# VHH binders against q9y6x5: the designs that were tried, part 382

Target 1, 379 residues: q9y6x5
Amino acid sequence: LPPKLLLVSFDGFRADYLKNYEFPHLQNFIKEGVLVEHVKNVFITKTFPNHYSIVTGLYEESHGIVANSMYDAVTKKHFSDSNDKDPFWWNEAVPIWVTNQLQENRSSAAAMWPGTDVPIHDTISSYFMNYNSSVSFEERLNNITMWLNNSNPPVTFATLYWEEPDASGHKYGPEDKENMSRVLKKIDDLIGDLVQRLKMLGLWENLNVIITSDHGMTQCSQDRLINLDSCIDHSYYTLIDLSPVAAILPKINRTEVYNKLKNCSPHMNVYLKEDIPNRFYYQHNDRIQPIILVADEGWTIVLNESSQKLGDHGYDNSLPSMHPFLAAHGPAFHKGYKHSTINIVDIYPMMCHILGLKPHPNNGTFGHTKCLLVDQWCI
Below, E stands for the ipSAE of ESMFold2; O stands for the ipSAE of OpenDDE; V2 stands for 0.75 times the mean of E and O plus 0.25 times the DockQ between their complexes.

## First folded at step 16 (VHH)

Design ha86 (framework vhh_8dlx_2)
Fold by ESMFold2-Fast, scan of step 16:
Structure ha86 (fold): chain B 379 residues (1-379), chain A 119 residues (1-119)
Amino acid sequence: as target 1 above (379 residues)
Amino acid sequence: EVQLVESGGGVVQPGRSLRLSCAASGFTVSSNWMSWVRQAPGKGLEWIGDIYYGGSRFYNPSLKSLVTISRDDSTNTLYLQMNSLRAEDTAIYYCATGKDYESIAFDIWGKGTLVTVSS
């Protein structure tokens, strides 16, 4: 009888929302499980990179999903949300659902997690839904629970992705208490629905459930814009990604482009690729461009225009505003335990341990998550 | 005791081929997911590829046409064949069968073998 794990992501769920808003259903989940108050994500603090880091245990430079918009200098290929189905982009790592299917006689199931509708190393999740943002949380939950109960070989690893509160965080900004309160209450209700569904189907007592997120959110403003057009003409470079981390591919000499950008704004750091801080682990990949611009928290890089975003993410991963949380419940986890901080890459080896899988070499440290688990000593 | 011993490295001229070996003891390579990874001077770890217990092979797409992973189950040995070697292939090459859950390092990671590509 293999153990089972459901991994749930609410995109853009900033860790300190837990302290500033009421979550009765999530609080009940945590009371009977564990809470990690802050998860230090990988740089850049964007959706695709961090979701892939959760399931591979690797920094972005190692797994190859280095941004939501990418250019590969070796193959001359472009990646965007409209062109993310090419396995080329995902093949630099082996995500946990692939490992799960290749060890013993096991199946995986996926409702919208980034990468799960792509054949990676010629292996696709046994059950999956093609990405479609219009599909309700209820339909995603219905499919996942059906697959968890009615599969042979058994589904032992399942994923569920939801786009909120990220979409509303961008639209309203995280400091809009009225609008964010309504959105976060709806998220909490969805968590309540999830728990109730699992209880009614007889899954709750024997299923390990992790609820986490990929990043946080910070407040932006029309008063905090960096106009790139004021410093450099479009003829000098190709823009691969814009804000808050701009990826610059020079059309002329790299040094000349760097010199035009280095004094553009006091609220932006300009790095030649080899000078990117080592702590970011964001240097050793052909998809990382020759010049990277990193805006200060809450600052937006624009091209001679106003930004409509009142909230954004992608900033320095040392910023608490960029951190998500992790909550978990199930037979593998202690009850009522709170832990301060783990790295997002630590989730992968913990999940491998719970499932009895041999992990691929990774950047996580199992010791960081030991205190969460009933079969481990943390003294 | 689990042990991985890499061998076959050395100085090699550009354009030549080289085969690295990884001798395993204390476990069976045919029953495990085996990997090759490398670290160039001043660079991070780069995954090269895997061979899993069923014999299927997975490669880093940037290296796919340049490398082949194989194994000899009778001698419990893993191989990495490298073709058309370039200066940028200069690195310490490691074989691995997965990270120990409690390790801050690679517990199933050999000591590595240095490959230097120079004229």
Scores: ipSAE 0.000, ipTM 0.173, lowest interface PAE 20.5, mean pLDDT 87

Design ha87 (framework vhh_8dlx_2)
Fold by ESMFold2-Fast, scan of step 16:
Structure ha87 (fold): chain B 379 residues (1-379), chain A 119 residues (1-119)
Amino acid sequence: as target 1 above (379 residues)
Amino acid sequence: EVQLVESGGGVVQPGRSLRLSCAASGFTVSSNWMSWVRQAPGKGLEWIGDIYYGGSRFYNPSLKSLVTISRDDSTNTLYLQMNSLRAEDTAIYYCARGKDYESIAFDIWGKGTLVTVSS
């Protein structure tokens, strides 16, 4: 009987929420499983890049999804995270569901995980739902569990994505305890729904389940705005991405654009592409623009406008506010074990090990996750 | 005292709709998973559907187009909406509270409410 894995993401679930709010269902899940308190994500700390890093084990410069909005200077193509299904953007890496289907002759299933409704290397998830934010958690859960229970060849890798608490984190900000408490209670209840449904279908005892997220959230303010129009005129550049990491494509000499930007605000760093800090692993891809602006935590880059965002992410991946967590339960995992930190790229080789797949070359380190697993020696 | 009380049953004509209520006391409906179950005369129990903690609903596939389960957290009440009623829907309808995560069995049942579908 092949091992099975369900990978669940609650978008924008900041690790510190676990310590500041009550999660009775998630705590019940963890008591017989494992908890990684912090997952250090990849830079830029955005949804599409980090979701693709989870399933490929690669830095953004290597897998090619370098932002939620991108421009490729070689092909002159534009990418938007809203509904871009062009395989061109996704073909620089091989995600785990493709390897699962091609290497092991097994099926994969997906409820809304970024990239799963796109054929990648001519392979699309065996069962999938086209992205639609209006589809309920109930419908996503029903489809995933139906496919896990009734497929031939068997579904051995399944994914489930949910947009909260990210949407509310942006709208209210993570410091709005009243609104965030309500949203996080709802998420905990949905985790309860997930566990209960798996038990009702007889799947719970033999299924490995990972609950994680792509990034955290930090508080923003109308008092912390960087007006880019005060720095440089629109005629000098094309804006590829705005905040909190601005991607600038110069229309004039690159050095002239850089000189207009470099001292404009004490609350952003301005980098020529070749000067981007090595620790970001954000340099070696044609989709990374010639000039990158990185706002300080909680600062928003705007174009002579107020911002409606009370929370945001995309900031430096060394910031604890940008870190999600990882919890897991199932036959592959120890019971009642807590681990402090792993890198988000480490999730991929761990999942390959659980499924018996040979991982593609990746930036993760299996040794970082071995203490979570029952079949591994942990000193 | 933990109790479930069903209401809304009675005689209804074929093709019509009926909504049953289940009032909970001594516990909070949203903190549990809840079910509707029915028993036709001379037959065994038939599961209708469940509603879980976050409001996720799962139905008997043979019934899902005909029924809707809902919950009003402010009144601590569970509902079963039935449409296009047929003679075979004649049964005693029960609401039941599921046990915690450790069990897929029920620990609290109502006394039931009788629905008779008759011309």
Scores: ipSAE 0.641, ipTM 0.865, lowest interface PAE 1.4, mean pLDDT 92

Design ha88 (framework vhh_8dlx_2)
Fold by ESMFold2-Fast, scan of step 16:
Structure ha88 (fold): chain B 379 residues (1-379), chain A 119 residues (1-119)
Amino acid sequence: as target 1 above (379 residues)
Amino acid sequence: EVQLVESGGGVVQPGRSLRLSCAASGFTVSSNWMSWVRQAPGKGLEWIGDIYYGGSRFYNPSLKSLVTISRDDSTNTLYLQMNSLRAEDTAIYYCASGKDYESIAFDIWGKGTLVTVSS
């Protein structure tokens, strides 16, 4: 009987929420499983890039989803919500569901995980839902559990994505304890529903379940705005992405644009592409624009307007506020084990090991996750 | 010393074929899974295909009809045959010994060989 894995993401679940709020259902899950307290994500700390890094084990410069808004200068294609189903954007890597289907000839299932409704290298998840944010968690869970229980060839890899607490983190900010307490309690209840549904269907004892997230959230303010219009006129550049990492495509000489930007605000760093810090692993891709602006934590880049966002992410991946956590339960995992830190790219080779797949070349290190697994020796 | 050395790159006309070689030293290609990966100028890594110890092959579906991976165990050499080359095939081509997820062994990568497809 092949091993099975369900990968669940709660978008924008900041790691330190676990220390500041009560999660009775998640704590019961962890008590009989494992917890990684901090996951160091990839730069930029945005939804599409980090979700694709989880399932490929690659830095953004290598898998090609380098932002939620992208431009390719060679093909002149633009990536946005309206065209994110073009395989061109996703074809620079092989996500785990494609590997699962092609290498082992098994089925994959997906409820809303970024990229799963796109044919990547001519392969789409065997079962999937077209992305629609209005579909309830319960409907996503019902589809995933139906596919896990009733598929032939068997579904061995399944994904489930939920937009909270990210949406509420943006709206209220992570420091709004009253509103965030309500939102996080609801998420804990959904985790309880997930576990109970798996138990009722006889899936719980033989299924590996990973609960994780793509990034955290930091507090923003109307007092912490960087007005890009005060730095440079719109006629000098095309804006590919705005905040908190701005992607600038110059319409004039790159050096002239850089000189207009480089000293405009003490609360953002301005990089020529080749000067982007090596630790970001954010340089070697045509979709990374010639000039990148990186706002300091909690600062928002705007175009002569106010921002309604009280929370945001996308910032430097060394910031603890940008880090998610990882919890897991199932036959592959130890019970009651806590681990301090892994890199988000380490999740992919661990998942490949659990499923018996040979990973494609990747940036993760299997040794970092060995202590979580029952079939591995950790000292 | 364990190492991989790619060769056979160069300038090729569109529509032609090219065969790349990857010579291994310090370990045996038949005892590892071996991969070909490429990186076009300014692009990320694109997986081309794998060959496993038993000779089973897996290809990127977008490239399956255009490439063939093989090995010669007697010369400890991995090959990539490419047919119907297009301008978009211009890239640095790397051979690699993939991670063994059943161990903590490190990746072994070559330094790459440049292929330019130009009319």
Scores: ipSAE 0.000, ipTM 0.169, lowest interface PAE 21.0, mean pLDDT 88

Design ha89 (framework vhh_8dlx_2)
Fold by ESMFold2-Fast, scan of step 16:
Structure ha89 (fold): chain B 379 residues (1-379), chain A 119 residues (1-119)
Amino acid sequence: as target 1 above (379 residues)
Amino acid sequence: EVQLVESGGGVVQPGRSLRLSCAASGFTVSSNWMSWVRQAPGKGLEWIGDIYYGGSRFYNPSLKSLVTISRDDSTNTLYLQMNSLRAEDTAIYYCAAGKDYESIAFDIWGKGTLVTVSS
């Protein structure tokens, strides 16, 4: 029986939500599976970059999805629309569904995971849904389970993406216990729906399921704003991305723009591209702009206006508030095992191992996930 | 006191629509996996569809275009809407609840309501 894997992402699920709220369905999933309490994501801690890192095992500078809004200085192309189907943006890496289809003559299925509705290296997920945030979790789950049960060649790798709790985290902020409690209970109920559906279809016992997320969420405030217009006039630069990491393309001398920005706010770090800290692994790509501004946790960069965001992400990846978790269940995984921390790039080589695929060169370390797997010796 | 009571069955002419109700008492519909199942004369049980804890709905593919399952959490009631009824839809219709998602077996069943499609 070829190994099968379903990878599920709940966008913006901060790791410490597990300690502050009740998740009866998720806890039952974990009881007979594994839990990684913190996953250290890649910088910048944004949706598209981290979702692509999960399925490639690469830092953003290597896979090319360096932000949710990008400009490529070599080709002069702009990326800012989640419906953009240009393979150019995604072709700097080979995601696991492409490897799955090409190495093993197997099918892949996808419900809304970023990049799965785009042909990458002339290969698109065998079964997929065009990205549309209005499509219900129910419809996504119906399609995924149908494809897992009724495909030839067999679907061995499937992905399922859901926009919550990220949307509510932005709207209410993660410290709004009343609203977040309601949202997180709904997510737990959806996890219950997922498990029950897989059991009813006879998939549960032989399917490996990973539930994870791309980043966390931190509380923002009208009292923590950085007004970029007070630092520099718009005539000096083109703004590629704004907050909490601003990507600045100078229209004049780079040094002059840098000098106007460097001392503008005590709550923002200003980097020339070559001075970006090595620990971010965010430097070696033409889509990373000549000047990057990095706001301190909970601070929002604005253009002489208020921000309506009560929560945000994109901040330094060393911050625990930016970390998601990983839970998994299935024949490949131990039962009742808890692990403290892995890097988000470690998920890819682990998934390749489970599926019997040869991973493309990547930044993950298989040794970091060995203790989760029944067929490995934990040192 | 824990029970499910189906209602809304009866004789209906081909091509018409019918809504069945299932009233729950002693437990909460939204905290349980709920199903509709039917049994035609001389045949086995046929699964119609489920509504799970979070509201996700799953249907028998052969019936998907003809039925809709819904619930009203405020009245603790489960519904089955059936459209374009045919003679083949003649059956006793049951609602059922699974209290524990670790079990695929139903814990509570109603007594059923008879639907007859004929003129």
Scores: ipSAE 0.000, ipTM 0.374, lowest interface PAE 13.1, mean pLDDT 89

Design ha9 (framework vhh_8dlx_2; at its last look DockQ between E and O 0.85; V2 from the best seeds 0.77)
Fold by OpenDDE, look of step 17:
Structure ha9 (fold): chain B 379 residues (1-379), chain A 119 residues (1-119)
Amino acid sequence: as target 1 above (379 residues)
Amino acid sequence: EVQLVESGGGVVQPGRSLRLSCAASGFTVTSNWMSWVRQAPGKGLEWIGDIYYGGSRFYNPSLKSLVTISRDDSTNTLYLQMNSLRAEDTAIYYCAKGKDYESIAFDIWGKGTLVTVSS
């Protein structure tokens, strides 16, 4: 049988949730599969960039989705969660579902994974749902499993996306034990639904399933705010993205804007584009603005309006609070194996291997995931 | 004591609606996947639908438009709403608790409730 892979993302699932809360369904999933405890994601640690990194194996500067909000100075186009359908933003890379679909006797399916409802390189997923946050997990699960089970040509790669626990993390903060316990229990139950449905359809034994996330969540507070209006007049720049990494497009001399911002707060680093630290791999793209501001963990960049978020993400990708996890189950994976850490870009070459696809050039290292796979040598 | 008790069955005219209840004791409905099945006279068991841990529901395609499964956490009760009943819907209706992570296997059954659709 041709290999099949389902990639599932629960947005904003911080890795250490697994240590601090109970997940009986997920633990059963892990017990029969593998766990990577920490996944180092890409900078910035936001939803669209990291989901695209998972399926391309590329840093943000390379695949071109550099934030949830972007601006291209040449075309004057804007990108946002409400305006993400222009292939212009996605065509700097080839996501795995496109690669898969271009193979003979294969098709791809997607339930609201970022970019899957957009024709990329003139190819759109054979089966997909337009993004709609109001659509239930049940409906998404029903469609994905139907496509995996009944499609011709067969669906060999599928994605499933869910917005929690990110939304709740923003609302309650990750340190709210009462509310987050409720939210995370629901997530675990949904994992139970997924597993049970796959078993009921007879898919479980032959389907590779990866459950992961794009980023974590850090606790924010009204006591940790950086007000840009206190440092620079709003007329001197255009804000392309705000917090915790602000993208600044100067309306006056860049140096002057930089000088006004560089000492704005001891809890914020200000970088000219050419001075962005190399470790971020966040420099070599025209969509990255001339100046970026990076708030310290737990600090929020604001204007005159106060932020209502008690949790946020997008910070330095070396912070543990920003790291998601990865669990996997299926014929390709060992049983009962735990691994400490991988890079999020490492997922792509692994998935390509599982599916027998030739990967496009990427930043991942296949060697980092060998110990997860039954057909590989693990030293 | 672990048990399921169905109720709400009876004689109903064609075209009418009926809601069946399944009260669980000794375990939590929301912690298990639950199922409705029925058996018409002289026929085998027919699967109606499931409700899983997180509340996801799946139905027999032949019955989907006519049935809705729900549950109440506070009363630990499973429900089957049936609409536009037909004579062929006459059967004993059972609720069942699924075994944990075992496909198409039940460990607890109710005794069933009879639904008769007749003019």
Scores: ipSAE 0.901, ipTM 0.957, lowest interface PAE 0.4, mean pLDDT 96
Fold by ESMFold2, look of step 17:
Structure ha9 (fold): chain B 379 residues (1-379), chain A 119 residues (1-119)
Amino acid sequence: as target 1 above (379 residues)
Amino acid sequence: EVQLVESGGGVVQPGRSLRLSCAASGFTVTSNWMSWVRQAPGKGLEWIGDIYYGGSRFYNPSLKSLVTISRDDSTNTLYLQMNSLRAEDTAIYYCAKGKDYESIAFDIWGKGTLVTVSS
């Protein structure tokens, strides 16, 4: 029968949390598997874009989920956390669960990974939970393990998403050692629950498990605000997304809006769409607005008001504070191997290899992950 | 010394509720995976449910609507809440500690507490 894979995300898990906090359960997982110490994610370093990049292997400009808040000028459609169900937004790519379940005698299952409750290309995950942040980890784990253990045709690809430590990282900031220690201990205990349940069901030895995240978290401060209203009147533009990457749709001449913004703060870069650095791979989609503002690490763009967040993400993807980790265990993976870095888009072709799927065209490089895999020659 | 001590058993009328306690010493309940198991007269062991490190709970499907497992870190105690008791719930109730992270076996058992449901 085909190999099985469970992909798990703990949202906002910064890579260096592994060095700075205790994770006995995650360390046991790593000890018998592999670790990638940091994963270079995609710009912008936000939740929806990076989760879709993991499962498509594509940069945001190519898969079309370019931010958590988007506007399409042709259709006049809006996308947000509360308005994310229209397949229009997701249909510019084919995520791995769609490809997987369209194979003969295969199913996919999902516990709240972004997009898995949307019928992408008229195909919704074979088993799924509608997104609801109030659903406990226990219930998500129970459903995903039940589907992995009891489905016909068998579930060969499954996903599990959890909102922490992202939610607490925003609330407390990553430098709050006391609160973050408590939060991260709870997450490590939940990883222990995951592994224990897989062992109790007899799944542990034959299931490949990836534990990863979409981005990190940086410390914010009331001392590091960029007041946009001090530089430009609201009447000159429509604000599509605010911080730390603002998406600006001019209402007047684009050059006038740019000129009002370009000297607003030394802690913010202002880009015309055509001038966005090539290394961001963030230009070639109509959903990317004509002007973007990119705050420096730890700076917050506000509209003449204070910010309540003590931690944030979305910054330049070259920043180590924006990088998550990846750990994996299972028959496809070496035991006790550590790897320095991969790109987040590399995860997709690796997963396709493990599952025996032909990957769609993508931006990942299989060669970057070969040394993690027992069936590959690492030369 | 490493020990588990069940308490709260006794004679109870049908339809009533009962909460069993399992006091742990020599280890921390929340650092281990823990279980409740029962044995009715003349029967084999019947798994009731587990509670894991992060508090995730899994139950025998036949008992799921009748029982709740919980724990209290401050008292190092595991609990079993049983509702709507019936004569078939008459059994010796045991708590057990999982051996370690690598194993699915139990290494420490309590002596058990008898619950008798008698009309």
Scores: ipSAE 0.585, ipTM 0.859, lowest interface PAE 1.8, mean pLDDT 93
Fold by ESMFold2-Fast, scan of step 16:
Structure ha9 (fold): chain B 379 residues (1-379), chain A 119 residues (1-119)
Amino acid sequence: as target 1 above (379 residues)
Amino acid sequence: EVQLVESGGGVVQPGRSLRLSCAASGFTVTSNWMSWVRQAPGKGLEWIGDIYYGGSRFYNPSLKSLVTISRDDSTNTLYLQMNSLRAEDTAIYYCAKGKDYESIAFDIWGKGTLVTVSS
């Protein structure tokens, strides 16, 4: 009876992979659903920031997860993989599963989506798994489908996260066609597993399913390194985040640090916080450092060492290589419809509409996604 | 030609383990979803479990701790590992292929292999 939604993310699924590799299961999914060919993500184009933007509809400066590594100048706290479960970092926004659970007789379920194992505003997903990258797709899928089928009160919003193709994109680079072909075939087969299981349980026809990603991937090289130590001595600053967006906390006068960095490399833009381009929407938060360095696409910032990464992300969000896609199927969505582009912050108000939830103020525009939905006029 | 052939059945003592094989020909096990199903004497078919395209496995909740489904893609063979066998596990065991991606129906079945659990 009430609408249900399953939101699935395959980390680092670059949009143009759809044009260069075959996806029979995904193609079968979109044949009776919708495809958005490009999703313009938020800056910086990193995992935690963009996953939180999908479920809050907010730019990073507004939801507070501004990088995968952060420092808060007001509280003096550090954020890294070792302390990402501190609610402090996640409390600047209200993600959709929290709002969903505040409705009478509604539950949420989560298999590894970033933030879902953290109590945010004293609320945690009704059903969840503590993050562990070693847990198989099979176990995540089994838990999510069990919770969707057998929960009381009913699970109306569920999430499922998978680390590939991001891990392989970093290891091999997106231009390694042989290795990426194998990885992407595996992902398509996992999409097949998802759809098959939902059909076997009788959930498929009445469930809305969104398959999307947080960012893309671009090719890196040992020939495209920016050695930060050749620009400035470590004694002048504390490094909060390194590559491809370096977050610099000066230990001396900010202007002196800026002057040492500003002309160091032709492949890096150096910004004082107040000079960060407005189009990034990356300025108004205490966790954004006084100086940021933005490497050009495919360039890696290092500290007197080589980088083993053959692929990376985090670059300018205007770059097509940084864009994911969105595919969706279910009673809320048209069948066989293709749409060119949306903003990643537009996903949140669309999902709120599907679930009958009142969205918190957000940076998305519902009008951008209305053509995907059967109960809306596309004009 | 398209067929499934089960093997590995026989007489086994209670508490022991047994592995059944299902050799596929005319199609590849990794391009299809596959199931194990059994039929005890005088009873209906009982679903044991499935393995899907990406290797995800789902089991009858009553049997999950006692069975494991696997496949060997190089030999195009499906397996059922059974542990802690009981007299009530006496049955003819079938492997089956899903009809297609969009169907929950089977189109190809093996002829079955008999497992007898007795002392």
Scores: ipSAE 0.765, ipTM 0.910, lowest interface PAE 0.7, mean pLDDT 92
ESMFold2 (binder alone), look of step 17: mean pLDDT 82; pTM 0.826

